VHH binders against q9p7j3. Designs and how they scored, part 56

Target 1, 174 residues: q9p7j3
Amino acid sequence: MILPLFPETQVHVFVYENVSNCAAIHEQLISQNPIYDYAFLDAATILYKKQVYSAIIRALEDRRDEQMKTKTIHSEVILSLSPKTEISSAFRQFSMTKKSKNIVVVKIDSKLTEEEEFERLDKLVEGNRVEFSDEELQKLIDFKVLKKNYKLDPSTLENPLASILSSIALRGYS

## First folded at step 4 (VHH)

Design j51 (framework vhh_5c3l_4)
Fold by ESMFold2-Fast, scan of step 4:
Structure j51 (fold): chain B 174 residues (1-174), chain A 122 residues (1-122)
Amino acid sequence: as target 1 above (174 residues)
Amino acid sequence: QVQLQESGGGLVQPGGSLRLSCAASGFTFSSYAMSWVRQAPGKGLEVVSDISSGGGSTYYADSVKGRFTISRDNAKNTLYLQMNSLKPEDTAVYYCAAGWDSYLPTGEYDSRGPGTQVTVSS
């Protein structure tokens, strides 16, 4: 993927459904194993491709401007999904847990091709890889979770894209 | 159940120093990264500093780099924040938090204490 404001930044996004080893992955994440240096998101929180890309762009802007609030670019992506700048809430709201079943995985600044990252992740994730598309994401979303995370009222829940993107872009400024 | 109790806050003049402490219980303190977070009047929560489980890695917000030092004593289940050269903009409630910037189990392990007030004023 080529981002207009960051054309030299390599970005890969992967979606896995029916993952059976989330507890094992979670153990590696809390131990800070470098092999697992990705943003691991619970797919129940992601409705649109643009939602993920908006968070990535915001994280890259914060890194460029030396305004990152977290330790890594991948944790900054997780924070950037949240409408608030509260880091622990963002991880609780969006990150993978040991009980997750479907996950979205983001890699920024990869030294590998997309195909090579697929090979690596397929060895780490015991699940079915699906296309990163709005259609596939909409099969995995939990609308109750989405409503709570973005504080959506019934009228905006009918077409939440603009509200979600605005929340991500204006995080900490709204 | 995770329990965190902050202490050491108070009123201090600009340029002064304070040391905050956080007593932790209910979890294996030495296995988890710890953070100091703050909330200034009318603002959201900001992570001030992070420390890894063994103390070998630290993070500081740009606003406090060179002035604040985070440390921990795993034998005493205690987290510290040494605050030097305090500024009026450091006025906030300071919270101790477990797993603030990580994939640690949420709920009981991603907990914060009740906070301690720091006021920097002449």
Scores: ipSAE 0.016, ipTM 0.352, lowest interface PAE 5.6, mean pLDDT 83

Design j52 (framework vhh_5c3l_4)
Fold by ESMFold2-Fast, scan of step 4:
Structure j52 (fold): chain B 174 residues (1-174), chain A 122 residues (1-122)
Amino acid sequence: as target 1 above (174 residues)
Amino acid sequence: QVQLQESGGGLVQPGGSLRLSCAASGFTFSSYAMSWVRQAPGKGLEVVSDIYSGGGSTTYADSVKGRFTISRDNAKNTLYLQMNSLKPEDTAVYYCAAGWDSYLPTGEYDSRGPGTQVTVSS
């Protein structure tokens, strides 16, 4: 995907359900294996495509403005999902763990085509690839986790999109 | 090997102040974001403050905003936490931690020091 404000930046987003090897992937992430240089998110935390895109755009804006708070653009995406600018909190709230079952994987600045990234990730992730769509994401979300991460009350939870997007866009100011 | 050593904790009355220090060695301190985290007896870990590697960007938990100030001296490999207007609820063991922009959970690997006890009591 090509973002209008970042036309030279290649962005790929992949969704996997029923992943059986999250513990093995997590070990590779902890060891900082460069083959796993992606943002690995727990799908229990993602409700909308726009939620992921807003975090990507915020991370790219911070990189453009030389305002990144984390070491890599992929870590900056994870931070950017959080309504607060607390780095460790963002990783605890949104990143995959060895107990995760469904994951969202983001790649920025890929040297590979989307199809080549699919081939690589399908070898690393033991799960079923599904479409990156609101319909598929809504099957994987945990509303208790979403409510806690964005501090949503029951009335906001009925239509949370605007609140989530505002939290991401106004991170540090709201 | 990452080594972190906290100091500066103690007993203080409500409304008092303390300054915590963390001496870091075994890694390139200036390249890592650093955090102060705390754990009250029987409770989980709470991140109280983060500071970017260059020191220009800081964040605070809502519970400590306006009262605590995080800072660092990269030339001395030292992290600081200035704690003002202390409350009984601030009573905890305080740890400094490195590498919080990673998938590494605190407590699974030793990414933090042994801690320093802060007790706020009359």
Scores: ipSAE 0.168, ipTM 0.584, lowest interface PAE 2.6, mean pLDDT 83

Design j53 (framework vhh_5c3l_4)
Fold by ESMFold2-Fast, scan of step 4:
Structure j53 (fold): chain B 174 residues (1-174), chain A 122 residues (1-122)
Amino acid sequence: as target 1 above (174 residues)
Amino acid sequence: QVQLQESGGGLVQPGGSLRLSCAASGFTFSSYAMSWVRQAPGKGLEVVSDISWGGGSTTYADSVKGRFTISRDNAKNTLYLQMNSLKPEDTAVYYCAAGWDSYLPTGEYDSRGPGTQVTVSS
């Protein structure tokens, strides 16, 4: 996908359910294997496509403005999902763990087409590829995790989108 | 194998100072963000401070802002926490933790050291 404010930035988002090798993927991420240069998110934390795109846009804005707090654009996406500026909280709240079962994978600045990235990722991820859609994401979300991560009260859980997007957009930094 | 070893804790009177150190090995220290985390008796874990991989960005919990300073020496693979104007409520076991801008630690603080006790008492 091409973003209007970042027309030269190629963005791909992939969703996998019932992933059996999250522990093995996690070991590759810990070792900083460059083949795994993506943002690996726990799908339990993602409710909407707009949530992911808002974090991507925030990360790209921070890169443009030379205000990134993390080493890579993919780490900055993970940070940008969090309503707080603490890097520690963002990774604990949103990143894939060895216990994850469903994941969302983001690639920024790919030199490959979406189909070529799918072929590459399908070799790394032992799970079922599903469409990046609100319908599929809503099957994978954990509302207890979502409530905790965005500090939602019962009144916002019925329609959390605006609250989530505001949290991402209004996250401060110093 | 990620190894983290804290030191520098002890007993200090209110208003005093301590400097904590964390020696890191088993990973490329200079590529990871580092954190100081504490746990007071009967309470949950509190993230005290974060520092980016190169040291250019730091954050602090509101409870310690202006009193604590996080720093790192990438050549020595060492993380520091300078604690000034200590208060009784700073009494806790202090842990260093690796990888907050990466996939270390897994879950909640899987890659933390054994901790060092700080007791602030008169």
Scores: ipSAE 0.016, ipTM 0.363, lowest interface PAE 5.9, mean pLDDT 83

Design j54 (framework vhh_5c3l_4)
Fold by ESMFold2-Fast, scan of step 4:
Structure j54 (fold): chain B 174 residues (1-174), chain A 122 residues (1-122)
Amino acid sequence: as target 1 above (174 residues)
Amino acid sequence: QVQLQESGGGLVQPGGSLRLSCAASGFTFSDYAMSWVRQAPGKGLEVVSDISSGGGSTTYADSVKGRFTISRDNAKNTLYLQMNSLKPEDTAVYYCAAGWDSYLPTGEYDSRGPGTQVTVSS
């Protein structure tokens, strides 16, 4: 996808369900293997496409403004999903774990086409790719996790989109 | 470079207390969340407790809730873990950790110190 405020930036988002090798992927992420240079998110934390894109835009704004708090644009995406500015908290809340079953994978600044990235990720991820759509994400979300991560009360839980997007945009001031 | 140094471990009887400290250097301590993690003999790493950069938010593993208290002193670049009502199951090497670009608080800008051994035995 092409972002209006960042038209030169290539963005690819992939969703995998029923992933059997999350423990192996997690070990590669801990060891900082460069072939795993993506943002690996637990799909239990993502309800909307706009949630992911808002975090990507926020990360790109922080990079543009020379205000990144993390080493890579991909870790900045993970941080940007969190309503807090603490890096450790953001990774605990949103990143893939050894016990994850469904994941969302973000690639920024790819020099590859979407198909080429898919072929590379297919070698790394043992799972079924599904469409990056609100419908598919709704099947994978854990509402208890979402409520905890964004501090949602019962009134906002019925239609959480605006609250989530506000939390991402106003990070640190919500 | 992030540098972390734990201290305060030792041998203690069940029901006893220990206070662990972690001295941090090489980064702006007050900007980052901190964690205590432990590894029991023959087991993997367990995140015991987390604290936000300003100290206003804390979390605890279910195994230690009500017994352990995490705190920090940003003026002294020091993280603490107060451990009360210790059980044999708390026997582990305890590490402090900072989160920087990591799916665990480990990596180039993350450092886990050498750890401090806590042994709970009669």
Scores: ipSAE 0.044, ipTM 0.387, lowest interface PAE 4.6, mean pLDDT 83

Design j55 (framework vhh_5c3l_4)
Fold by ESMFold2-Fast, scan of step 4:
Order: C-alpha cells, then structure tokens, then sequence
Structure j55 (fold): chain B 174 residues (1-174), chain A 122 residues (1-122)
C-alpha cells in the first residue's frame, strides 16, 4: 500500500487470527532474528485501520525529522500507537505476546512485493489470514484493553476513533 | 526458573536517597528488558522505570523523572534503582520485574520479585 504523505514508502499490513505459534515467534523476536523484522501487534489492541495508519504515519514523520526514539522503524510504529513516550510501556500495551491468539503484522520499506511478503509471513505465522478491515478488526478487539491503553471514559468508548487518533498524534508532542 | 530478589529498601527522611538492587538468576539476564515497579498503600501497581537489555535506553514515570536513575550490570546479573530527593509519595513496595527488550516487538513482563519496602517519612 502507498500512503499519500509518503508515496515512496511501501507499507503492508497483515491480520492473522487463531495463531498457534505465538510463543515460537516471540522467541525469534527476543533473539533479534532479522527474518522477523516486522511490527508484531496484538490484535486485541487495534480497533480501526486508521489507528494503524496513524501510527505508521507518525513513525515515518519521526524518521523523516530524525526524531525516532527506537532502533527500527517497526519499533517506532509500536511506540507511536501509545499515547505516552515510554518505550517499554508501549511494547507491553500493543505488541504481540506468547499468549496472543490474533495478531496484526506491519512491514515498512519491504524490498519484496506484497505477494512475496505474504508468502514469507505465511511460513512464519501458523494462523488464518483475514482481511485488514475495520469489520475484521472489530471481531478481534478487546474493549477493556483499548479503554486502558487510551484512557477512554464511558462516553468516549461509544465512539473512540477521534480520541484514539488524537492520542497518537499528540504523543510526546513538544 | 526465573528468580528475582530485591534489596536496599528502608526508612528514609524526605530529601534523602536510597539505592535498590535486584539480583537475577535462572535466565539470561542480558537478553531481557528490566523494570522497577511499585505499589503504594491503597493504590495499584505503577511502572517507575524501564531499561533495555543492553542498558542503552531508559524510561521514567513523570512522577520520578530527574530524581531516579535506573541502571544494570549484565556481568553481575544485577539491576539498580538510584532514588534521590525522595518524597513521602514515593512510599511503596518496590518490585523488580523481568521482561523483554524494549526495542523488540514485545514488552511483556513474565516475572516479579517479592519486593522491598521503601518508607519516606519525617
């Protein structure tokens, strides 16, 4: 996919449900295996496509402006989902864990085509691929997790999109 | 088996300093991000500070920024928290927690020690 603000940047987002090998993937992430250079998110934390795209755009803006706080663009995406500037907190809030069952995977700056990334990820992830759509994401979200991560009150929780996007845009702004 | 053992807590007066230590065993300490978390009387757990596996990145809660410093010695499998300019609101049980490197796509914390009590009173 091509983002209007970053037309030279290749972005791919994949959603997997019923993943059986999250513990094995997690071990590869800990060992820093370069084959796993993606942002692996827990789908329980993602409600909207715009939420993911806003975090990607923020990460790309921080890279452009030489303001990245993490080592890789994929780690910066994870940080950018959080309303706070605390790296470890962002990873605890949004990243995949060994207990995850549904995941969202983001790849930026791929030298492979979308089809080639697709084939590569299917070999790494033992789960069912589903469409990256608001409809599919709504089946996988945990609203208690969402409420906690973005500090949503009951009135905001009925229509959280604007609050979530504002939190991402205003994270660490100064 | 992951084991974490905190020490260094005690009674201190406002404005004083304490250094907490956490001895880690049962895992490859240098591969894990580490945190200090605390629980004040009648409150939930608060993450005070995080440090990456190699020590190159640290974060602090707004309540302790400028006063606390987290550090680690991977050769000794030990995590430290230097606490300066202590305030009564810093009174809590402090726990050492093991987790993943903050620069990896996961930050889950698997284990916590038994804790060490810090009391700040005049």
Amino acid sequence: as target 1 above (174 residues)
Amino acid sequence: QVQLQESGGGLVQPGGSLRLSCAASGFTFSEYAMSWVRQAPGKGLEVVSDISSGGGSTTYADSVKGRFTISRDNAKNTLYLQMNSLKPEDTAVYYCAAGWDSYLPTGEYDSRGPGTQVTVSS
Scores: ipSAE 0.016, ipTM 0.209, lowest interface PAE 7.0, mean pLDDT 82

Design j56 (framework vhh_5c3l_4)
Fold by ESMFold2-Fast, scan of step 4:
Structure j56 (fold): chain B 174 residues (1-174), chain A 122 residues (1-122)
Amino acid sequence: as target 1 above (174 residues)
Amino acid sequence: QVQLQESGGGLVQPGGSLRLSCAASGFTFSYYAMSWVRQAPGKGLEVVSDISSGGGSTTYADSVKGRFTISRDNAKNTLYLQMNSLKPEDTAVYYCAAGWDSYLPTGEYDSRGPGTQVTVSS
């Protein structure tokens, strides 16, 4: 995928459901295995494609402006999903854990094509690939987690898109 | 640019108390989880305690639970460790460390201070 504001930046987003090896993946992430240099998100926290794209755009803006708060662009994506500028909180809220079942994986600055990244990830992730679409994401979301992460009240929970995007764009200003 | 400076170490008797401080500068302290890490003579690093960037979440190693309390003052860019009921096995160099942009429950730390020596002996 190509973002209009960052046309030279290669971005790929992958969704896997029913992942059986999240504990093994998590061990690789904590050992800092460079093969796993992606943002690994818990799909229970992601409702819309635009939610992920907004976080990616914010992370790329912060990198462009030399204002990244984390050490990698992938960790900056995870931070950018959070309405608060708190790094540890963002990882607890949005990153995959050993107990995750469904995951969203983001790759920025890939030297590989989208298909080549899929082939590579399919060897690392023991789960079912699904389309990165609002329809598939809405099957995997946990609304209790979403409500907690974005502090949504009952009136916004029925149509939360604008509130979520505003929280991502205005992180640190509200 | 990132600077961390520990203080408050010293020699104490078993059962005594010490309060360690860590002064942070060169980064936005309130954005980062902080940790106290120690290294006893001839041993590896042990993460003693973690605190989230906002201070709302803390963890402790089993060896120090109920005896140590981690806290922070984001307005003063300062991290603290209150150490009570000290034991000879608490003898170590204590470091404060900054960072938590990883998948670890306790966090992964990018920067560490020069350390302060704590010696517990009779």
Scores: ipSAE 0.145, ipTM 0.560, lowest interface PAE 3.0, mean pLDDT 83

Design j57 (framework vhh_5c3l_4)
Fold by ESMFold2-Fast, scan of step 4:
Structure j57 (fold): chain B 174 residues (1-174), chain A 122 residues (1-122)
Amino acid sequence: as target 1 above (174 residues)
Amino acid sequence: QVQLQESGGGLVQPGGSLRLSCAASGFTFSSYAMSWVRQAPGKGLEVVSDISSGGGSTTYADSVKGRFTISRDNAKNTLYLQMNSLKPEDTAVYYCAAGWESYLPTGEYDSRGPGTQVTVSS
């Protein structure tokens, strides 16, 4: 997809359900295998497409302004999902683990066509790719995890979108 | 280039208090989030506490919440951990660390200091 504020930046988002090889993927991520240079998120933490887009936009803004706190744009996406500016906390809250079953994968600055990225990632992930849509994400979310990560009270949990987007936009104010 | 040096560890009785310090040099301390991590005998690394680059946000492990307080002084390039109501289970080598960027829940990514030993026993 093409973001209006970053038209030269190629962005791809993939959603996989029923992934059977999360432990193997996790091992590649902790070894920092360059083939796995994506942001791998636990789908239990993502409720809306706008949540992912807001984190991507914040990460790209921080890169543009030379204010990235992490070493890679993909790590910056993970950090940008968190309401706090703590890198290790953001990874614990949002990144996939060996126990994950459903994942959201973000690729920024792809040198490949969209079709080539789909082909490459489908070979790395042993699961069923589903549409990146609010409908599909809402089947995979864990509301207990969402509430904890964004510190939502019962009234906010009824309609959390605005609170989540505000948390992501204001993350830089620690 | 990044250099971190912990101090303030020692032997203390259960219920006692210690204050750990970490002197940072070789990098722009105020630009980095910092962590205190510990390793108890025979166990893996545990992230005890995180603090943002500006000091405005902090996170604590459930095991230490309410007892430990992380803070920083960016003018002095120093990170602190105030440890109150110490328990035998807090016995560990304590490290300060910069730049945790990993899919490992407790893994260190960038750098940590040589550590300071905290022993809680009677």
Scores: ipSAE 0.089, ipTM 0.484, lowest interface PAE 3.6, mean pLDDT 83

Design j58 (framework vhh_5c3l_4)
Fold by ESMFold2-Fast, scan of step 4:
Structure j58 (fold): chain B 174 residues (1-174), chain A 122 residues (1-122)
Amino acid sequence: as target 1 above (174 residues)
Amino acid sequence: QVQLQESGGGLVQPGGSLRLSCAASGFTFSSYAMSWVRQAPGKGLEVVSDISSGGGSTTYADSVKGRFTISRDNAKNTLYLQMNSLKPEDTAVYYCAAGYDSYLPTGEYDSRGPGTQVTVSS
């Protein structure tokens, strides 16, 4: 995908359900194995495509402005999903864990096509790839997790999009 | 449980050098990526450098790139930060951290030592 404000930046987003090797992937992530240089998110935390895109745009804005709080653009995407600028909280809230079953994987600055990244990830992830769409994401979301992460009250939970996007755009300014 | 102990901080003149060390225990050091994190007076935390579990990959914040070098000795369970060409803006408390900017379990993401003070002034 090409973002209008960042036309030179290649972005790919992949969704996997029923992943059986999350524990093995997690071990590679904590050791910082370079072949796993992606943002690995727990799909239980993602409701909309726009949620992921907003976090990507915020991370790219922070990189452009030399305001990144983390070491990599992929870690910055994870941070950018959180309504707070506290790095460890963002990873606890949004990143995949050993117990994750469904994941969203983001690649920024890919030198490969979407299909080539898919083939690469298919060797790393033991699960079923599904379309990156609101319909598929809504099958994998955990509303209890979403409510906690964005501090949603019961009145906003049925239509939380605006609140989520505002939290991502304005994190650290409250 | 993760235990980290920093040493090597002190007062140094601009343009000087310091070498920080971090002694690690309570976990399998060689399986963890490690970071150096600092906090300047009145500012938030900044991750200045990290190193992969085997030492094959390193990254640096733009503010320290070319001046600082991170390294590790897995046989000694020790992390190092060589700081050259120090500037007044490098004045901060420096922390050794296991998995601070990573996918580690809750509680271990914030695992860092008590810190060592680095003061760069004339």
Scores: ipSAE 0.082, ipTM 0.454, lowest interface PAE 3.7, mean pLDDT 83

Design j59 (framework vhh_5c3l_4)
Fold by ESMFold2-Fast, scan of step 4:
Parts: sequence; structure tokens; C-alpha cells
Structure j59 (fold): chain B 174 residues (1-174), chain A 122 residues (1-122)
Amino acid sequence: as target 1 above (174 residues)
Amino acid sequence: QVQLQESGGGLVQPGGSLRLSCAASGFTFSSYAMSWVRQAPGKGLEVVSDISSGGGSTTYADSVKGRFTISRDNAKNTLYLQMNSLKPEDTAVYYCAAGFDSYLPTGEYDSRGPGTQVTVSS
């Protein structure tokens, strides 16, 4: 996908359910294997497509403005999902762990097409690819995790989109 | 290669203060977020505080907010934790841990030092 404010930037987002090799993937991520240069998110933390796109846009804005706080654009996406500007906390809140079962994978600046990235990821991820849609994400979300990560109260939890997007956009101004 | 060495722990009276230091070597310290993690007797690990690679962002556990201050000196490859108004509940082994902008599990760290004991007792 091409973002209107970043037309030169290629963005691909993939969703996998029932992933059986999260522990193996996590070992590769901890070892910093360059083949795994993606943002690997726990799907339990993602409710909307707009949530992911807002974090991507924020990360790209920070890169454009030379204000990235992390080493890679993919780690900046993970940071940008968090309402706080704390790198370690953002990874603990949103990133995939060895105990994850469903994941969202983001690729920025790919030199490959979406189909080529899918073929590459299919070799790395042992799970079922599903559509990147609000409908599929709603099946994978953990509302307890979402509530904690964005500090939502019960009244907001029934329609949290605006609060989540505001938290992402206002990161650093708490 | 990665080495983290904590110091500054000890025995202190309730209401007292201690300053912990963590000397880092074997990696580019200024490129990594750092955390202080503690383990009280018979309990699991608690993330006390973390600090971004550039030092511009910090967080604190609710149990220590307003009493502890995390800081870093990237020129000296050193992480600090200033602990004020210490309580018996702060008694724990304190570990310095590196985030490495990596996929570390919640409350657990793959790269940490051997720890320094803090005992708050009258």
C-alpha cells in the first residue's frame, strides 16, 4: 500500500493466526537476524487497521523529521503504537513474544511486491494468513491487553478507536 | 561480549537513599534502551524503571514513582538509579538490563547483570 503523505514508501501488512512457531521466530528476532527485518506485533494488541496505519504514519513522520528514537523504521512502528515514548515498554506491550499465537507483520521500504513478501514470510511463519481487515483483527484482539496498553476505562472500551488514534498521535505529549 | 555490572547496593534505614550504578561494556551503550529490574525475596521480577537510548524518555513502576529517578551518562557508558525515601518493600536484588530495541518478553530480560543487593531495614 502507498500512503498519500509518503508516496515513495512501500508498506505491506500481513496477519497470521494460529502460528505454531512463535518461539522459533522470537529466537531469530532476539538474535537480530536480518531476514526477519519486519515489525512483528502480537495480534492481541491490534484492534483496527487504522491503529496500525497511524503508527506507520507516525514512524514515517519521525524518520522524515530526523527524530527516530530507535535503530530501524520497523522498531519505530512498534514504539509508535505506544502512547508513551519508552522503547522497552513499547516492545513489551506490542511486540510478538514466544507465547504469541496470532501476529501482525509490517514491512516498510520493501523492494518486493506484496505477493513476493507473502511468499518470503510464508517460509518464516507457520500459520494461517488471514485478511488484514477490522473483521479479522476483531477475532484476534485481547480486550484486557488493549485496555491496559491504552489505559482505557470501561465506557471507552465499547468504541475505543478515537482514543487509540489520539494516543498514537499525541505520543510524547501525555 | 555484552557485560553489565551493577554497584551501589547495601543496607539502609527506612527513609534513606541509595544510588545504584551500572557499568556497561561490550556493546554500543548509547544505542540501547536500559532498564532497572528488581526481584524481592520469594517474588518474581518487577520492572522498576526504563530509559530510552537518548535519555529523553523515562517510565517508572507505580510502586516507585516520585521516589526513584533513572538517568544515564552515554559518554561514560553508565546507567544510574537514584533511590530516595526507601521502604522495606524496596528490599530486593536490583539488576541492570538492556532492551536492545528487541523483542524482550514482558517482565523478563535476556541481557542483564549479576545484580546488587538492596536491603531496607531498621
Scores: ipSAE 0.027, ipTM 0.337, lowest interface PAE 4.9, mean pLDDT 83

Design j6 (framework vhh_5c3l_4)
Fold by ESMFold2-Fast, scan of step 4:
Structure j6 (fold): chain B 174 residues (1-174), chain A 120 residues (1-120)
Amino acid sequence: as target 1 above (174 residues)
Amino acid sequence: QVQLQESGGGLVQPGGSLRLSCAASGFTFDDYAMSWVRQAPGKGLEVVSDISWSGGRTTYADSVKGRFTISRDNAKNTLYLQMNSLKPEDTAVYYCATHSKFGFPTRDLRGPGTQVTVSS
């Protein structure tokens, strides 16, 4: 995908359901294995494609402006999903866990094509790839998790998109 | 070889103030975000505050917002927490911590802690 404000930045997003090896992936992330330099998100936290893109754009803006809070662009994407922008909370809220079953994987600055990244990830992730679409994401979301992460009230629960995007765009700027 | 050493804890009365320091070595201090984390007796870990590598971005837990201020001196490789208007609920061991390259907090990237007791 090509982002209008960042046309030279390569972005790939993959969705996997029924992943059986999340515990093994999590161990590789904790050990900082460079092969796993991706943003691994719990799909239970992602409702819309625009939610992921908004976090990517915000992370890229922070990198451009030398305002990144975390060390890698992929960790900055995870942070940027959080309305509070506190690192440990953002990772607890949005990053995959050992118990995750469905994941969203983001790769930025890849030198590989989307097909090549898929072949690489297919060897790391033991699950079924599905289309990165609002329809597929809505099958994997946990609305209790979404409500807690974005502090959604009854007035926004029916149509949360604007609230979520606003939270990501503003994220801690008060 | 990340080494973090907290200091500045002690006994204070409610309404008092303390300033905690964390001396860092063994890594490029000004490349990493830092945080203050606390653990009260019989409770889990609570992140109190964090700060970006430059000091330009900070966040605070709702429980301490307006009372605590995090700051850093990259020339001295030192992290600070200024604590004002202390409450009994602030009684805890306070740890400084850094984050891994991939953003995850790890036990190996946390200091040994300094005790803060707020009591009459």
Scores: ipSAE 0.613, ipTM 0.814, lowest interface PAE 1.4, mean pLDDT 88

Design j60 (framework vhh_5c3l_4)
Fold by ESMFold2-Fast, scan of step 4:
Structure j60 (fold): chain B 174 residues (1-174), chain A 122 residues (1-122)
Amino acid sequence: as target 1 above (174 residues)
Amino acid sequence: QVQLQESGGGLVQPGGSLRLSCAASGFTFSSYAMSWVRQAPGKGLEVVSDISSGGGSTTYADSVKGRFTISRDNAKNTLYLQMNSLKPEDTAVYYCAAGWDAYLPTGEYDSRGPGTQVTVSS
């Protein structure tokens, strides 16, 4: 991914469906195993590539401006997806859980190549890797979860992109 | 540079009450959402409550709903947890946290205090 405002920043996004070991991954995240230093998102919450990119850009802006509210850039991505500034609520809304089936994984500032990250993650995640594309994401989304997280009404639910991006950009101001 | 210092823990009998305080310094307290998290002996970390930066929104874990109340005083840079109807299951070290999550690697922005012990026992 090319980010014009952050051209030196390496960003990799991976999507896995039918993941069987989310409980084991969750235990590693709780134990703060550095091998798992990624943003692990529940794919039920992600509808568009632009949704993920907007959260990444907001997190990088907060890091640049020394205004991060969380301890890592990956946690800041998770927070940045939420329309509120409540860290615990953002993690409950967007992070993978023990019961997640499909996940989106974000890596920022990797010391590895994209292919090396693919090889590493394929060993950690027991699931099928799919393309990071709007088409694949739209197969994995849960519209009830999306509606709840972004407080969408029926008129916006048919085409929610602008409302989602606005919520991410105006986090804490609306 | 972020500093958080908890106080108010101690030994209390079942059904008793305690009020925890967290003194914050080294950052703009009023700009951060804050959490209380706990770790019971031999267990993982549990987020018990969080509060928005302005104090207008709060959430609670199901295990503590109706018994605990989180609040903050932005003028005093202080976070509070009022704990009522305490149970033996509430025995844990309680931590004040800003920008801390229980399952990602710690970094410079790890804003967890040293903790205060709460023991609920007869």
Scores: ipSAE 0.014, ipTM 0.214, lowest interface PAE 7.5, mean pLDDT 82

Design j61 (framework vhh_5c3l_4)
Fold by ESMFold2-Fast, scan of step 4:
Structure j61 (fold): chain B 174 residues (1-174), chain A 122 residues (1-122)
Amino acid sequence: as target 1 above (174 residues)
Amino acid sequence: QVQLQESGGGLVQPGGSLRLSCAASGFTFSSYAMSWVRQAPGKGLEVVSDISSGGGSTTYADSVKGRFTISRDNAKNTLYLQMNSLKPEDTAVYYCAAGWDGYLPTGEYDSRGPGTQVTVSS
């Protein structure tokens, strides 16, 4: 995929449901195995495609402006999902855990084609790949987790998209 | 291989101040964002503050904002936490943590020091 604001940056997003090996993947992530250089998100935290794209755009803006808080662009995506910009809190709120069942995987600056990334990830992830679409994400979201992560009140919960996107773009500054 | 060693904790009265230090070795300190985290008796870990690898960006938990200041000296591989206007609620073991280039272990930091005890009387 090509983003209009970053036309030379290749972005791929993958969604897996019913993943059985999250504990093994998590061990590889904490050991910093370069094969696993992706942003691994818990799908329970992601409701919209635009939510992921907004975090990617914010991370790329921070990289462009030399304002990244984390070491890698992929960890910056995870941080950018959080309204508070506390690195450890963002990882606890949004990243995959040993107990995760459904995951969203983001790759930025891929050296591989989309097909090659699919082949690679299908060997690493023991689950069923589904379309990256609002319909599929809505099946995997946990609304209690979403409410806590974005501090949504009952009046906003009917249509949380604008609130989520504002939180990501402004990091709760407004 | 990552080694972190905290110091500077102790007993202090409410309203007092302490400065914590963390000596880091075994990794390229200047390439990692760093945090101070704490654990009060019978409670879970709370992230108090974090700082970017170059020191230009900092964040604070709402509970400590305006009272605590995080800083680092990359030439000395040292992280600091200046704690002012201490409250009884700040009583905890304080840990220096590195882990911002990867995922943290379940409920725990992959690279965390042994901690330093801070006790604020009543």
Scores: ipSAE 0.018, ipTM 0.243, lowest interface PAE 5.4, mean pLDDT 82

